VH-VL binders against q9nrl2r1430to1533. Designs and how they scored, part 330

Target 1, 104 residues: q9nrl2r1430to1533
Amino acid sequence: GGVHELSAFEQLVVELVRHDDSWPFLKLVSKIQVPDYYDIIKKPIALNIIREKVNKCEYKLASEFIDDIELMFSNCFEYNPRNTSEAKAGTRLQAFFHIQAQKL
Below, E stands for the ipSAE of ESMFold2; O stands for the ipSAE of OpenDDE; V2 stands for 0.75 times the mean of E and O plus 0.25 times the DockQ between their complexes.

## First folded at step 19 (VH-VL)

Design cc37 (framework fv_nezutatug; at its last look DockQ between E and O 0.29; V2 from the best seeds 0.00; counts 0 for: pae O 3.6 > 2)
Fold by ESMFold2, look of step 19:
Structure cc37 (fold): chain C 104 residues (1-104), chain A 121 residues (1-121), chain B 107 residues (1-107)
Amino acid sequence: as target 1 above (104 residues)
Amino acid sequence: QVQLQESGPGLVKPSQTLSLTCTVSGGSIDYGYTWHWIRQHPGKGLEWIGSIYYSGRTEYNPSLKSLVTISADTSKNQFSLKLSSVTAADTAVYYCARGPYTSDSYYMDVWGQGTTVTVSS
Amino acid sequence: DIQMTQSPSSVSASVGDRVTITCKASQSISSYVAWYQQKPGKAPEPLIYSASYLYSGVPSRFSGSGSGTDFTLTISSLQPEDFATYYCQQANSFPLTFGQGTKLEIK
């Protein structure tokens, strides 16, 4: 919890949002554009939601923050076949995240 | 922080079914991770048994595929291993482990403490 | 199945030594190698993933390198707590497989 740790979560989310491969993860998948998504993905999450939770101090432990980020990637891999642009972007962004998360 | 703890009988007779349970605390088993069973034979190396994804999908070592079942109980936050028709060759320390779900790589980033299983008459 | 071959099988070394452990895959596995440390009577502990990335809390004296089939774990200056058995793991494809281990012993 403290002010320094909250700043670290915010900085990491900003780095993820700025990454070129963040495009599948910026906001929740549209039910209109992808009608079956919510039949398959039971715990949807996206970077805008995670950023809001950081801003509201909803993460009490670094592990809670990390778990939401990892869930976001896992949902991508569960819904999208490995050869899709979404899955490839997820793989690259997750690798970047693992590097940045070592700083927590 | 996430912790994993194996539980089950330490002694199993040949031809019986070995049943182990991994209890997860500090995180949810249906929350985006992959969950593994690994064993270590006395004086030998590590052998991956199989995995269950947060979604319920499974992957098994082909050498054990007809004998192994991995399942999850989300209400208890547990996942389990059943290995049928055991022999002395199944004597080992059994570990459960966690890894992130990725499309192209499968690491174990958290391990249980291990439980010793002896298969003997 | 991808076989992971570690060398040497054991190493005797003194505190302060540089130690190098090698792992060779029977097929290319890109950079999908993890390294684990196991002390007697304990579970393996993760050291390195993706060939070269340290897990949080792992001392910087540990480093990894390699891609394709040849991978190396290096301890730059051996400490008393580093005497253990080390395993590599290919994380590229199922079935997941481990090296046979390298036991690092005090000289």
Scores: ipSAE 0.539, ipTM 0.884, lowest interface PAE 1.9, mean pLDDT 92
Fold by OpenDDE, look of step 19:
Structure cc37 (fold): chain C 104 residues (1-104), chain A 121 residues (1-121), chain B 107 residues (1-107)
Amino acid sequence: as target 1 above (104 residues)
Amino acid sequence: QVQLQESGPGLVKPSQTLSLTCTVSGGSIDYGYTWHWIRQHPGKGLEWIGSIYYSGRTEYNPSLKSLVTISADTSKNQFSLKLSSVTAADTAVYYCARGPYTSDSYYMDVWGQGTTVTVSS
Amino acid sequence: DIQMTQSPSSVSASVGDRVTITCKASQSISSYVAWYQQKPGKAPEPLIYSASYLYSGVPSRFSGSGSGTDFTLTISSLQPEDFATYYCQQANSFPLTFGQGTKLEIK
């Protein structure tokens, strides 16, 4: 490893993580805290997982990166009713992401 | 492009179970979409029956909930509707549809052509 | 349940006319409204989502507006192929509900 300039994907993940509404997405949902989560969500993902994939250069296309981010939001909206803090945070963060993704 | 096609018997006797299948082609049943059943009685408007997520989670019209079952077989790219104890009031054109649910909004952006189901003895 | 009250039930117009259809929600639904066009013997086709966004391929003469409870679909200059029945739909929450429909007929 060495010091290098962040790629566009890395930079966007950093921005997402630092966003005030990132808290539902920082890491995978705890099965202990939410026992039924993985009965419902079959493709779990979180920003720490996406960051790891970016760091490992697993995304060859921007579309692949975007797909994982969209999956993350999709999972949130499927599991959480609209009136929940998680869903509301997700809505705002997704809007932010869509603006930033235009630069990819 | 994604296409949806309804299939099933066009005639059902009263008190029997109406069973329809929607086959998805040109795409797959996957996350990011909700899959819907909608019906239209002759000369009437549109009525939402129910929806299913990729995970198998379902939502039903409260007026039909006790009689409706929606399921999905992702391996076959199909989802199905069962409506039990049908009456003449269930005679309608039945549509399956797909819609994205980003930001938890539920639109129908792709529709099947519809299949007519008549309930008659 | 959220009721969608659509008006008018029917309207007669001529080619070139400006046509406006209204949909009123029984409660605020933000911008979660879709509009569909249905021709006789055919499935509904999507026109607008999120109150004001046109689906791909929809002519620019179609437009949608509104937020909260009051929504409108406008055809700026009616074309022969636009004579059909139009439906609004709330996409805010389950159960999903449609307006009664507006039949647009040739005068």
Scores: ipSAE 0.027, ipTM 0.719, lowest interface PAE 3.6, mean pLDDT 92
ESMFold2 (binder alone), look of step 19: mean pLDDT 91; pTM 0.944

Design cc38 (framework fv_nezutatug; at its last look DockQ between E and O 0.33; V2 from the best seeds 0.00; counts 0 for: pae E 7.8 > 2)
Fold by ESMFold2, look of step 19:
Structure cc38 (fold): chain C 104 residues (1-104), chain A 121 residues (1-121), chain B 107 residues (1-107)
Amino acid sequence: as target 1 above (104 residues)
Amino acid sequence: QVQLQESGPGLVKPSQTLSLTCTVSGGSIDYGYTWHWIRQHPGKGLEWIGSIYYSGRTEYNPSLKSLVTISADTSKNQFSLKLSSVTAADTAVYYCARGPYTSDNYWMDVWGQGTTVTVSS
Amino acid sequence: DIQMTQSPSSVSASVGDRVTITCKASQSISSYVAWYQQKPGKAPEPLIYSASYLYSGVPSRFSGSGSGTDFTLTISSLQPEDFATYYCQQANSFPLTFGQGTKLEIK
């Protein structure tokens, strides 16, 4: 990763946050509101955390950034059955991410 | 690129526990993937044994009746298979495999080379 | 459990032939089918996922089709390197299950 890749990561995270289907992914799931979430999901992550890591230059390889984004989607699909609004949003946002990652 | 390599003893005696390890390189076992064990009996097709999610959640083939345990060692980037009380019927080539980033689509995009296990006195 | 029934069990064909292999699921699996190629002494390798999508690097002579319960793998012009055993796999739900395989021999 050089400065070029880190700028691309920032642009991509901004695009994800702005997407209509980002709502399940903006912040970590509340343990109070969803008590069993952290019994199932052992490596939680969200867009606000990924954006902070980009801003702090914590990704040394593009693969590390991609892995965190994909972990975010995998958590959604593991916790939420296919027919839920959360899983459907995740599917659409993941497809958007794959398209945008090719261009930036 | 991610690569998977099986390791373990090639010969196991009946009634013992078969123990195999899959070493993952070029990627982390705790990042968003599902990890599988599959076996292939001599001259026969493929049989799924079980899976472990990146989160540690497991799924097992019900035909193995709690004889199987799959676990992960994240410090070594490995996941393992233990199959207890083996018999000659457990003689097979054993593969480890990775499932891709997908929404409940459990196909396998990366396979290990396989390791032959023979159960014999 | 979802059973996958593959046909034929074996086929012998010449270079340039069109070969079709079918796989039937015991219940609907939408498009959650993968196809693998296994050469003698080697691990299976992915060919197709989600019934019809070619895995990266797979030649365009391979194609897949179907949905629901009936699925097809086609090789449009058989090449010598296509000698292998082919497996379908339902990727819909646990326990994961494979077809019994189709051995393709080049005449």
Scores: ipSAE 0.013, ipTM 0.695, lowest interface PAE 7.8, mean pLDDT 89
Fold by OpenDDE, look of step 19:
Structure cc38 (fold): chain C 104 residues (1-104), chain A 121 residues (1-121), chain B 107 residues (1-107)
Amino acid sequence: as target 1 above (104 residues)
Amino acid sequence: QVQLQESGPGLVKPSQTLSLTCTVSGGSIDYGYTWHWIRQHPGKGLEWIGSIYYSGRTEYNPSLKSLVTISADTSKNQFSLKLSSVTAADTAVYYCARGPYTSDNYWMDVWGQGTTVTVSS
Amino acid sequence: DIQMTQSPSSVSASVGDRVTITCKASQSISSYVAWYQQKPGKAPEPLIYSASYLYSGVPSRFSGSGSGTDFTLTISSLQPEDFATYYCQQANSFPLTFGQGTKLEIK
């Protein structure tokens, strides 16, 4: 497609991806690297998947978009103990998201 | 919408084990939430008992930890509370509840209607 | 454990009044506070989470504010259905703890 102004969802995803604490969330967890991940997490999701859904206009409501983002964080906190780098990064990124989501 | 329903005996004798089950309908225990037990003694405030996550991880109130066991059966979409060696002090309305799973922010967004448990000989 | 000291324990007010309930945490809990409403014989229902976020379906006359140790629930214009007991809860760390409650009665 042509150059266009980013939607609110697109812009927020860009901001999330650019955030220093996005590294655990950029793509799906590798089953090879983390063999038990998908035994625990039944609805895996990542920012690249969410971005694709945004690009495909699959989110009709802000709540749907927010739900996927929250699911992403929920998965992180479910799998990673509180004191891990992943959980700490997730906590900070989620706080950032909650501030930005108020604009939606 | 998701609904929670407590079930179990309304009367328990002292020194016995209180056993309750929370059945979840209209939703799943599989992801995205924390599941809680809370109680309320007659005319008193709310007391958190414990919580369980999908992974099976549990958190308990230290004042009750040695007596409390919380478990989940995802195949039945249920989670349960066992409180051993009950006394009259354990007489209360018992609530199960659900909350969003967010780090360091554990609140309850959906509650069961509560079930009254009386401890009496 | 983090203690939540809620005040007042009871308050009488009239329809249309502005009502404020406060909750003080024994230590800083950032913004991780939830507020609940409980009517007689009923389960608590969520009003506010994360100190200032209104739960879905809750009337806009309810609002929450605060951070650190001091938190406030405000009802801007009291309605008949708002007479109930209200609880704050710290959601930051285990064990989860509630305030002792505030009974809001009709004057």
Scores: ipSAE 0.017, ipTM 0.695, lowest interface PAE 6.5, mean pLDDT 92
ESMFold2 (binder alone), look of step 19: mean pLDDT 92; pTM 0.946

Design cc39 (framework fv_nezutatug; at its last look DockQ between E and O 0.32; V2 from the best seeds 0.00; counts 0 for: pae O 8.8 > 2)
Fold by OpenDDE, look of step 19:
Structure cc39 (fold): chain C 104 residues (1-104), chain A 121 residues (1-121), chain B 107 residues (1-107)
Amino acid sequence: as target 1 above (104 residues)
Amino acid sequence: QVQLQESGPGLVKPSQTLSLTCTVSGGSIDYGYTWHWIRQHPGKGLEWIGSIYYSGRTEYNPSLKSLVTISADTSKNQFSLKLSSVTAADTAVYYCARGPYTSDNYFMDVWGQGTTVTVSS
Amino acid sequence: DIQMTQSPSSVSASVGDRVTITCKASQSISSYVAWYQQKPGKAPEPLIYSASYLYSGVPSRFSGSGSGTDFTLTISSLQPEDFATYYCQQANSFPLTFGQGTKLEIK
C-alpha cells in the first residue's frame, strides 16, 4: 500500500514504544535469559507482536486491542515482584496507556 | 468518552444504610480499571472509602470496612456503595471515580460529578 | 496507613507567580503520587500521576516532581483559572490517602 495516516491503534502503539518505560515490553522475553518465564507466563505478548497484529488489521474492535495490551501488563505484574524496575515501569506505562486509551 | 454518574437518595436517616450507584457510560467496567468511591465532608478534604477491581476484588478503608460494601454489576455497567449504620459524620459529597488497574498506582483519572448525601432524622 | 502531609494549607498569590505545593509521605511511596485540582462545587480533576506525568489536557505550566517521601506540585506562571484547592494522593498502597489540601487564593 501507499502512505496513509496511522490508525488510532497504530498511533497508540507508537506512543507506547516511545515511552521511557517501554523497555520491558518492546519484545518477547528471552527464554535463554529468563529460563523459567514461559513456565509461568502462558500467553506471552509484547509491543512488537501487538504492532504486527495492528499492521495486519487483526484488531476489529478496540476491546481486542486493549485486551492484548492489558495482557502484556498482567504478564509483567505476574512475573515481576512489585519492587522491580520492570514492574515499576509497567505500572507507569499502564497508567499512561489507560489515559491514552480513552481516545479510542 | 467515559463518564461516571452517581445516583441515590440524598437524604438518609441515622442508623439506616446509605446506598449509591455509579453508572458508567462511554466505556466498560469489564477491563483494565479500578473503580473507587471517595467522599468529602462539607468543608473538608477527600476520604477514600473503597475500591473494586473489574474482577470483583474489593479494598476498603479500614476505618469503614465493617460498614462498607462495594459491588459491581457488569450487565448494567454499574458499581455500587452501601454504607450501613450511618450517622451525621457520614454527611458528605460522594464521588465515584475510575483509575488504572495496576498493582502500585491507584490514582483516579475520571470522576463523577458527585452526589450530596445528608444524614438527618 | 501512609499519611500525606501537605503544605502549605493555604497560599495567596498573584497571576504570573510561581507557586509550589509540597506533599510529604510518612514512608517511601516511590513515585506513586497523584495531584488533583478542585474548584468550589466541582469534583476533583486529575493533574498529575506517577509524581511527574501530566494528565491529558493539563497545561504545561503544571509540573510535578519527587520520589520517596517528598513531592512537589509547581505552577510556573499562575493563571486566573488556577485558583482552587489542590490535593496530593499516595497511590502506592491501600488504604489510599490524600493530603489535607492546599487552598490557592488570589492575593
Scores: ipSAE 0.013, ipTM 0.681, lowest interface PAE 8.8, mean pLDDT 92
Fold by ESMFold2, look of step 19:
Structure cc39 (fold): chain C 104 residues (1-104), chain A 121 residues (1-121), chain B 107 residues (1-107)
Amino acid sequence: as target 1 above (104 residues)
Amino acid sequence: QVQLQESGPGLVKPSQTLSLTCTVSGGSIDYGYTWHWIRQHPGKGLEWIGSIYYSGRTEYNPSLKSLVTISADTSKNQFSLKLSSVTAADTAVYYCARGPYTSDNYFMDVWGQGTTVTVSS
Amino acid sequence: DIQMTQSPSSVSASVGDRVTITCKASQSISSYVAWYQQKPGKAPEPLIYSASYLYSGVPSRFSGSGSGTDFTLTISSLQPEDFATYYCQQANSFPLTFGQGTKLEIK
């Protein structure tokens, strides 16, 4: 949607990026550093990509924006065992996101 | 926004396989969510049957034996329930539902309308 | 498996009344409780997730609280549209389980 939705998407993405637990999600996972990631994760996505899509007005609906954010967390939980730093960071950031998303 | 709709036969004979399909519109089943089947027995509460993740992994209620299969067809944007060897105890309203894929908090944010299935001779 | 026990099973109340429904888990589930409203002939609808957070569009007369094993759904100043059956759900671990329901009826 409207102008208020686009501003809200930008505000939410900025809050996610600035959150202490954003570190696993800032950029796409490196194939060099994590060689098997793309064997397991078929739809990779990260906060920098989502932020760029917001800046370019590529989200027509709030649900499309929410779906990309949820995909980002789902990829984290699919790839990373529960006890890893990445999964724990994802759990905390997703909980923060769920609270903020109710305001959309 | 996203909507879920159950479809399938309303009457199934004992010992047959119950097959239900959930059609998803306004969203994609291979996008970041967990998809659930829940049933509600006449005059009773809700029972979780099982779930399928966007990746195709499944979780099943152990109380329902290994007769349950949940699968997804991404090309049709559908996920399905098969329950083998049904009895009268499987008579219920069947719901599909969606929730976020989480590590520890599996709440359900969208529900289908439900479909009534009767198991009777 | 985590059992969820709701109390009371039925409540008879008038428009304007305050109603409290409780749900007890057989073991600690932190704050991982959801609440649903089901009107006759309809699917359940989400009210509350994580014990105390309202879904968008849910009226502010609904509130939730609790952590660990004991959880409460409160409806302040009942409205005619609130007469329904309410379910809690533990969301912490599989198998996911629901309370047996609380039917809220007009007195």
Scores: ipSAE 0.626, ipTM 0.900, lowest interface PAE 1.6, mean pLDDT 92
ESMFold2 (binder alone), look of step 19: mean pLDDT 91; pTM 0.944

Design cc4 (framework fv_nezutatug; at its last look DockQ between E and O 0.78; V2 from the best seeds 0.76)
Fold by OpenDDE, look of step 19:
Structure cc4 (fold): chain C 104 residues (1-104), chain A 121 residues (1-121), chain B 107 residues (1-107)
Amino acid sequence: as target 1 above (104 residues)
Amino acid sequence: QVQLQESGPGLVKPSQTLSLTCTVSGGSIDYGYTWHWIRQHPGKGLEWIGSIKYSGRTEYNPSLKSLVTISADTSKNQFSLKLSSVTAADTAVYYCARGPYTSDNYYMDVWGQGTTVTVSS
Amino acid sequence: DIQMTQSPSSVSASVGDRVTITCKASQSISSYVAWYQQKPGKAPEPLIYSASYLYSGVPSRFSGSGSGTDFTLTISSLQPEDFATYYCQQANSFPLTFGQGTKLEIK
């Protein structure tokens, strides 16, 4: 394929990835580094996975895209207490996302 | 778009258990949201009953905690409310709602239309 | 528990008027306040989240402001369809709590 204009989903993923608070969400949590993560989180997801789904045109509705992003945040808050750096970053990034999602 | 619909008996006798179900359509409850039950006594304001997160974690109003159970059935895309030992004070319109899964910002962005429950002998 | 004191309990106004509703939290809740509109026989409809952000589809005449303990909902120019009851809600911590409501009536 050739160069094309980014879709709304692609653009939003780019903005999320570039955000200062995206670092907990860029890729799946390492089972080696966090051995109990996948005992707690049953539907893991990350921005690189969501980006791949966007690239493959797997999202037919905005709601589907939003659901995956919300799942990503909920996983973070489910595993990480409120006072952790991950949760704090997630709170800020989610707030940003909620504003941007209104445009979808 | 996601829609919520409450269902259950509109009449319950005192001391019995009120049982309601919220059916979600246009979206899955097995995703990163918080699901709420709220009620409104006739002519009164809104009262939060409790919430359940997609993971199954629950939060309850302390004033009702000993009497309230909220559960979810992902296979039916439903979540439910049980309120035991009801009295006339539990007569109200009951709403289910959805909001984000957050650490500290639990607003409700989608509501059901509500279902009226009357407690009477 | 965090108490939300909403005022006034009722207000009469005319079409075109500027209307202000206030909500005071018993403790600081940052910007974690939501506002809802409810018409008779209907479910509440969300208007504002995080104190100042309008939901999609909400007219721009609605606005929210405030942080900490004092919050305000403003309708810059009242329209006929705006006559309803409004509720604030603190969204910061459990148990979630609502203001007592403000009934906005036609003068």
Scores: ipSAE 0.866, ipTM 0.943, lowest interface PAE 0.5, mean pLDDT 96
Fold by ESMFold2, look of step 19:
Structure cc4 (fold): chain C 104 residues (1-104), chain A 121 residues (1-121), chain B 107 residues (1-107)
Amino acid sequence: as target 1 above (104 residues)
Amino acid sequence: QVQLQESGPGLVKPSQTLSLTCTVSGGSIDYGYTWHWIRQHPGKGLEWIGSIKYSGRTEYNPSLKSLVTISADTSKNQFSLKLSSVTAADTAVYYCARGPYTSDNYYMDVWGQGTTVTVSS
Amino acid sequence: DIQMTQSPSSVSASVGDRVTITCKASQSISSYVAWYQQKPGKAPEPLIYSASYLYSGVPSRFSGSGSGTDFTLTISSLQPEDFATYYCQQANSFPLTFGQGTKLEIK
């Protein structure tokens, strides 16, 4: 909730976006490019959406922010087999996120 | 913050089905996590029973696989354990726990308080 | 199944002592080990994940190290509140398995 937490959320989202492995997560998955994605993933989300929610102060608890980021990774692992570039990027970015989130 | 609370009967007779429920508060079971059941026998260590992911996919300890069912009820924000054909060997403290949904690193970041189950005539 | 063997099973130590607990996996698990603290009558609490990363709120006197099969939890200066049982857990593959525990008793 407070302004200190929202500033920390913004800083963390910026660090995630800047990370080399952010490329699968920047924007929502295209239905045209990945036709079955939205049949499998019921709650799609991406970094641009999370960043806008931070900027609009839509997170009431730190746990809500963390849950959206974990959902983003979980969708990646649910849809993509472990040997794909997307899953490997997700694994590395999630590990980075877990380290940074402990500092909150 | 997220909290987990186990509930169910403390006493179960041999051959019956043990049913436990974990109620999640301060978060949603429908958000991308893995939800676990673990038990601890008297004076002994921890044994992982199984897990359910937000998508409904389950994984069970092979030693219990034919006896165990884990399910989720998103409308109640709960997940449950059923263990059939119990014996005195199933007497334990039962914990529910949460971990991030990961590809290869299944650690647990939140635990329930535990509920004691005794299997006795 | 991956067996996790902890050593020692029990240790008595004084406040201020350095305590080292080891955990050996029956096969390589990279760095995918977690450590938990359990006080009597309480649920386990997370201390460390991925061998060496502390959870928020865990005192810096706790540290973890290791990779492959051999892992260590260290308490650099034992405090009275550290009396507990400590468990390692391999997090790499199902079924998830725990060490048998190390009971830390303060003299």
Scores: ipSAE 0.651, ipTM 0.899, lowest interface PAE 1.5, mean pLDDT 92
ESMFold2 (binder alone), look of step 19: mean pLDDT 91; pTM 0.942

